# Ledger of designs, part 2: VH-VL binders against Protein broad-minded (TBC1D32)

Target 1, 124 residues: Protein broad-minded (TBC1D32), of Homo sapiens (Human) (q96nh3r1119to1242)
Amino acid sequence: GIHPVYFCSTHYIEMLLKAELPLVFSAFHMSGFAPSQICLQWITQCFWNYLDWIEICHYIATCVFLGPDYQVYICIAVFKHLQQDILQHTQTQDLQVFLKEEALHGFRVSDYFEYMEILEQNYR

## First folded at step 11 (VH-VL)

Design g1
Fold by ESMFold2, look of step 16:
Structure g1 (fold): chain C 124 residues (1-124), chain A 121 residues (1-121), chain B 106 residues (1-106)
Amino acid sequence: as target 1 above (124 residues)
Amino acid sequence: QLQLQESGPGLVKPSETLSLTCTVSGGSISSSNYYWSWIRQPPGKGLEWIGSIYYKGWTYYNPSLKSRVTISVDTSKNQFSLKLSSVTAADTAVYYCARLPIYGSYYFDYWGQGTLVTVSS
Amino acid sequence: EIVLTQSPATLSLSPGERATLSCRASQSVSSYLAWYQQKPGQAPRLLIYDASNRATGIPARFSGSGSGTDFTLTISSLEPEDFAVYYCQQYSRWLTFGGGTKVEIK
């Protein structure tokens, strides 16, 4: 089964995205695509097929050592990393294809540690 | 005082393209805080969102109309426009332009007065 | 796409009575729901946003409640200027409107 984070993550993802990345938040809603759909897919697959092996290890280690809520913070960091690409995809099909089928190019967990700590301080 | 005003032909022939312009006054269309939107209402019927545009040219369309709709913006004229191609009698409606905040809730806070467009032979 | 169903289609009431208007969503919209009033020949006017927040300048007799799929607009004591058509609008996925409820004075 799916971890209990699924139920909490929908609310936290919505809240964090609206506060931290309002243009990305609006792009999801205006495109008819819920952020929780892609975040759940990423989290339940441990980003398999989205990150290379070493970044998957960083993701797992971050969640183990810093807490499971970091699953959500990593998703917000991925949205921050992809913000320009997301904003250029104005159609649900194109946005969903981009997020579900493409590797998360250039994303490194370590580049966002400071940002995720700030998220934890502000929202946990 | 912010105002939105629709303009364009009130009569369009079937199969042609409906074209409308919304002129924004008392504020700038080049705001990072708003989408600029088109909404229509057939006589005696409910409201239908057509689409919205951000001033940088990013568009969001109602999926039921997307194949026939183009919304564009001209920041130098403080205007945005609607083109709806291949119209039929079903496209007869009052057309409104409206402002949609990005930061906060996505309700239409300012509306134009509306313009009736009739599609008739 | 999320469908909003408003009921009743028509509500005939006397001045001073309480009006209760329903809006049901086909899927959860959280609290992303607004209510508008539209009088003949006019553009819609915002009454309520985020399900329950009254817009600036809207009289206290208007209130909204609900979350998820079931929402209610209440007019506690109907005034003559309140007869109009009322629409709900969701902004969870795309932007869609309900079919409207006409409130008419008996």
Scores: ipSAE 0.365, ipTM 0.789, lowest interface PAE 3.7, mean pLDDT 87
Fold by ESMFold2, look of step 15:
Structure g1 (fold): chain C 124 residues (1-124), chain A 121 residues (1-121), chain B 106 residues (1-106)
Amino acid sequence: as target 1 above (124 residues)
Amino acid sequence: QLQLQESGPGLVKPSETLSLTCTVSGGSISSSNYYWSWIRQPPGKGLEWIGSIYYKGWTYYNPSLKSRVTISVDTSKNQFSLKLSSVTAADTAVYYCARLPIYGSYYFDYWGQGTLVTVSS
Amino acid sequence: EIVLTQSPATLSLSPGERATLSCRASQSVSSYLAWYQQKPGQAPRLLIYDASNRATGIPARFSGSGSGTDFTLTISSLEPEDFAVYYCQQYSRWLTFGGGTKVEIK
């Protein structure tokens, strides 16, 4: 199978999410759901069940060519993409199911390269 | 200075709905920086977070209170409210409203005086 | 649900003594833990946030330590105003409080 390339710290994910998307960060914690749980799921599976094949290739190439921290930056970009939908969910089960299903719709790694480059500049 | 004030009936019959209102003064409830929260404390016992609401109407509830809780906000009156259905003697408590910052750490920075609600069986 | 267990339930101590209060979480809360002091008839007052940071205006005799599941509040030398109930609160998943530790005069 698929072995993810990852350098993922739950602390680093939490720190970046708190800094970049504080309302999303608070929504996770108030809903009883740690954002690092879904990020680790996404990263360890190389987004296999979450992105189509082309976007998985972009994810892998981005991490190889731009650095392993981009695994985290892609997660933050997904949360930014889904911000309004996340904020509408109020129950742990509902939010968790949404992120495992709905995160596959409309997100493209290429739409967020500029944003992730800014994250790298600010936080690496 | 920001102040929070609970109001509502002090006595509720078992199986009925407990209803409280918190009036916010000295600040706006329509802030993107805060959740507005209810916390209770049974006499002689500890504190229990009931739930919180963002001014746009998004709610977060303590799972242990199951589906008995509804929190709502009325931004035009600068108020938020609590309804707790199907009450029993175990719901007898001092009820506090409190403010919870979204930025920083999630501790309650402003509290109301508290109001005792007794469920008389 | 994360359960916070505070021990002991009651500390009977004299002014000048050191108080050590424990809060244990049923699962890791990282450093997302606060401590409150509550006196009778009053709302709780924040003492410590993020496990170890004193809130503004809190005397240096109050200190917090720990991470993960085991947390401690220490009052190095009790003053008369320190006899109260102390609660821990976690904010890792939902918001939950411990059962409290009452610090009372021996």
Scores: ipSAE 0.471, ipTM 0.803, lowest interface PAE 2.6, mean pLDDT 87
Fold by OpenDDE, fold request of step 15:
Structure g1 (fold): chain C 124 residues (1-124), chain A 121 residues (1-121), chain B 106 residues (1-106)
Amino acid sequence: as target 1 above (124 residues)
Amino acid sequence: QLQLQESGPGLVKPSETLSLTCTVSGGSISSSNYYWSWIRQPPGKGLEWIGSIYYKGWTYYNPSLKSRVTISVDTSKNQFSLKLSSVTAADTAVYYCARLPIYGSYYFDYWGQGTLVTVSS
Amino acid sequence: EIVLTQSPATLSLSPGERATLSCRASQSVSSYLAWYQQKPGQAPRLLIYDASNRATGIPARFSGSGSGTDFTLTISSLEPEDFAVYYCQQYSRWLTFGGGTKVEIK
């Protein structure tokens, strides 16, 4: 089963993604799987094999010092980072494989601090 | 004022490719707010989503038809098209084009009148 | 794939009566459900979206309710023009339709 904390986080992710990145949100629904599935995988694995060690440390530190809600904000930030790639992979019909197996190249937690602060302000 | 109109041959031979075009009038297909979709309905049966396309060319297909379906868009003509390859009698249906919003609710609010396509030798 | 099962297959009623149509999903679709009306020889017409929101121009006698796996379309008082086939459609994962419920005159 899914821990209640993760369950609540998945609903929060769905809400934020729908509001912030509607094209990405639609890509998931139209491709037959939920964005929460991908986010849950990232979060439960602590982004292992998706981010490099430095960024994993940034992720953990951010959640520890700024609050657990930032695990959701980081997921949204990652989707924002991947938005163009996500939409392009809808053409090749391999979106799920792309999100589950590919590393998050070029993503830096620090690049999205301002964005995450805006998310916190608007959705907390 | 928005209108969708299907066009194409009403008869296709088995193993050939079904080709249809939807012409949109009273509105631009290059809207960032909508997908453009194909739905079919075999005689006396229910509805089946075939696929949808965004004006930038991003496509989404029903997995049951994915291997045979190609949807394209021509923004200059305000049209989008459907190609279904290797057709059989099971592909005989009324084919509808429709509009589908992008933002969170993926229903079909505007429909064409539909065009019957019969697969027969 | 999410399968939508509509019941009953046929509903025979008289004008002025209340119609209750059911749509059940094989798994949760949250509130991502729409209802359509289709008359013979015509394209479907959107009635309800997001389970309970009436589309523009739809009379108040049409209402939708439910969430998760169980949904209901209610026509409070049937008008002669309401006798048709009604379909539910989910948009949680891909897009699928129910088998339809035919509302016919008794």
Scores: ipSAE 0.847, ipTM 0.930, lowest interface PAE 0.6, mean pLDDT 95
Fold by OpenDDE, look of step 21:
Structure g1 (fold): chain C 124 residues (1-124), chain A 121 residues (1-121), chain B 106 residues (1-106)
Amino acid sequence: as target 1 above (124 residues)
Amino acid sequence: QLQLQESGPGLVKPSETLSLTCTVSGGSISSSNYYWSWIRQPPGKGLEWIGSIYYKGWTYYNPSLKSRVTISVDTSKNQFSLKLSSVTAADTAVYYCARLPIYGSYYFDYWGQGTLVTVSS
Amino acid sequence: EIVLTQSPATLSLSPGERATLSCRASQSVSSYLAWYQQKPGQAPRLLIYDASNRATGIPARFSGSGSGTDFTLTISSLEPEDFAVYYCQQYSRWLTFGGGTKVEIK
C-alpha cells in the first residue's frame, strides 16, 4: 500500500497538474501511467538521479523552509519545465522511459520560485 | 454540427494492411481540445480502443495493438487515418472514428457511423 | 490493464421499470468512468462521464454513481427506446471498455 502522506500528495499532484498543465496531464493518461508514479519516484529518491547536487540542496531547503507541500509544487514546476519535451515524447512513444531515466536538464529550482509561490497561493 | 465519417475498403486479405480514413466535417481537426480516435467492435462483441492522435501528430495506442497500428493526421484535409498491419480474422470488426476530449475527461462524444471491415481470403 | 466487468450480461425488464447496471473495475479508476448506450446498427452514444455527469441531451432518467472500482448506471424508468446495450469505459489507464450489458424487453 501507499502511505497516506504519499497518497494525499499524489492526488494533489494530479489535481494541480490537471489544472496547470492540462496537456501534460492528458499525455499521462493516454500513455497509460500516472504522473504520481513519476513524482513518487522523484521524491522518494530526493531527485538524486535527476538533479545535480546544488539543485537537490535547493529542493531540500525549499521543502524545509517553505513546507513539505512544496514537494508537490516542485513536481509541477518540473513538469512545466519538461512540458514541451513531454509532449514531444508522446509522439516518439517513449514518455515513460524519458521521465524515468533522463536527468532534468536545465531545471533550476530557483527559476520556479515565483511559479511555486503562485501555486501555493492558489492551492494551499 | 460535427460529423465524422469512416471510409475505406470493407474487405482485407489476411496478412495485409487495413487502411481507413476518417473525414471530419462541421469542425476543425486542428483543435487543441481533442484527440481523434479509432475504436473497433467485432461482430457481436464489445468495444476496443485502438488509438488516438492529436492534430500535431502525437499518437497514443492501445498496447495490445501498438506494434501493428499507425494513426496519422492530415490537417489540410481535415482527416485522420488508421493503418493496421498483418491483419487476421480477429481484426474483423466495425471500425469507428470518434472525437476524444483531452482535458480530464476522456470519453468519446462524437462518433462516426462505423464501417465494417472483414478480413477474409 | 484495467478490466471492466459489467453485470448482469443481460437484463430483462419491462417499460417503466428501474434498471440498475453494474460496472466493476479490476483496480481503482477513481471517477474516470463513462457510460455509453448502443443500439443495433448504431455507434455508441455517450450517456455519463466522470462517473456521474450526464452528457448533454441525455434524459434525467439516466444517472451514474460510484467511484474507485464499483460503478452503477441507473435508468429510473425504462422507456421503449432505452432497450439497448450499455457499455462502461474507464480512462484512468489507457482506455478500456466493459463487456456490456444488454437491456432487453421482458
Scores: ipSAE 0.698, ipTM 0.888, lowest interface PAE 0.7, mean pLDDT 94
Fold by OpenDDE, look of step 22:
Structure g1 (fold): chain C 124 residues (1-124), chain A 121 residues (1-121), chain B 106 residues (1-106)
Amino acid sequence: as target 1 above (124 residues)
Amino acid sequence: QLQLQESGPGLVKPSETLSLTCTVSGGSISSSNYYWSWIRQPPGKGLEWIGSIYYKGWTYYNPSLKSRVTISVDTSKNQFSLKLSSVTAADTAVYYCARLPIYGSYYFDYWGQGTLVTVSS
Amino acid sequence: EIVLTQSPATLSLSPGERATLSCRASQSVSSYLAWYQQKPGQAPRLLIYDASNRATGIPARFSGSGSGTDFTLTISSLEPEDFAVYYCQQYSRWLTFGGGTKVEIK
């Protein structure tokens, strides 16, 4: 079974991604993916193997300090960061490999604090 | 009003490549809000999505046909095309082109009339 | 691949009767489900999207319901022009169609 927290997060992720990054959202569905599946993989692993230790600490600290809903906001921020790459990898038909196997190069949690605050204001 | 029209040979020999073109009129294919899609329907059977393309060239294919399908777009002609290689009798179908919105609901709102393609020796 | 199973395969009814068509998904598609009507020699016509939203120009007698794996298309009172084949289509993972339900006149 799916934990209720993850279930709620799944729907929340889908809703936010659909609203904030419709091209990315469509890329997932058209590629046979659920974006929430990728997010849940990130979240359940605390972004292990995807972010460096410093950014993982920033992720955890952010969620602890600002609230667990920031798990979702960070995922959306990551997709925003990867938007161009995601769409490019749909063209090369290797989106799944890209999202599952490659690190989130260049992503800094701190760079997206303002964006996440906007998400919080709009969706919390 | 938006119109889609399929064109191409109605007869293809086995092992050859099926080639169709969809001409869009009454609207621009270079729209950020839509995918352009191919769907087929064997005689007396259901519908099967073949693939979709974004005007920037991003393609999405049905995994069951991916190895044989190529969809391309020509924004200058307001057209997009389908190539299906190594055809067999199983590829005999009415082929439709259709528009697919990109705003969270991926249904087909506009369809061509369809063109029958028969694979036969 | 998500498989959509439609039932019944054929539905024989008279004008004025209520038609209830089922579409079952092999796994959850949330509300990412559309319904189409197809008449002989014609392309499919969109009826419902997102499980319950009627497309533009679709009569109120058509309604969709359901979520997850079980979906229903209801025609409250069949009109002569409603006798056709109806397909469901999911857009959760790729795009797949059901096998169709033929609504024929009794």
Scores: ipSAE 0.785, ipTM 0.910, lowest interface PAE 0.7, mean pLDDT 94

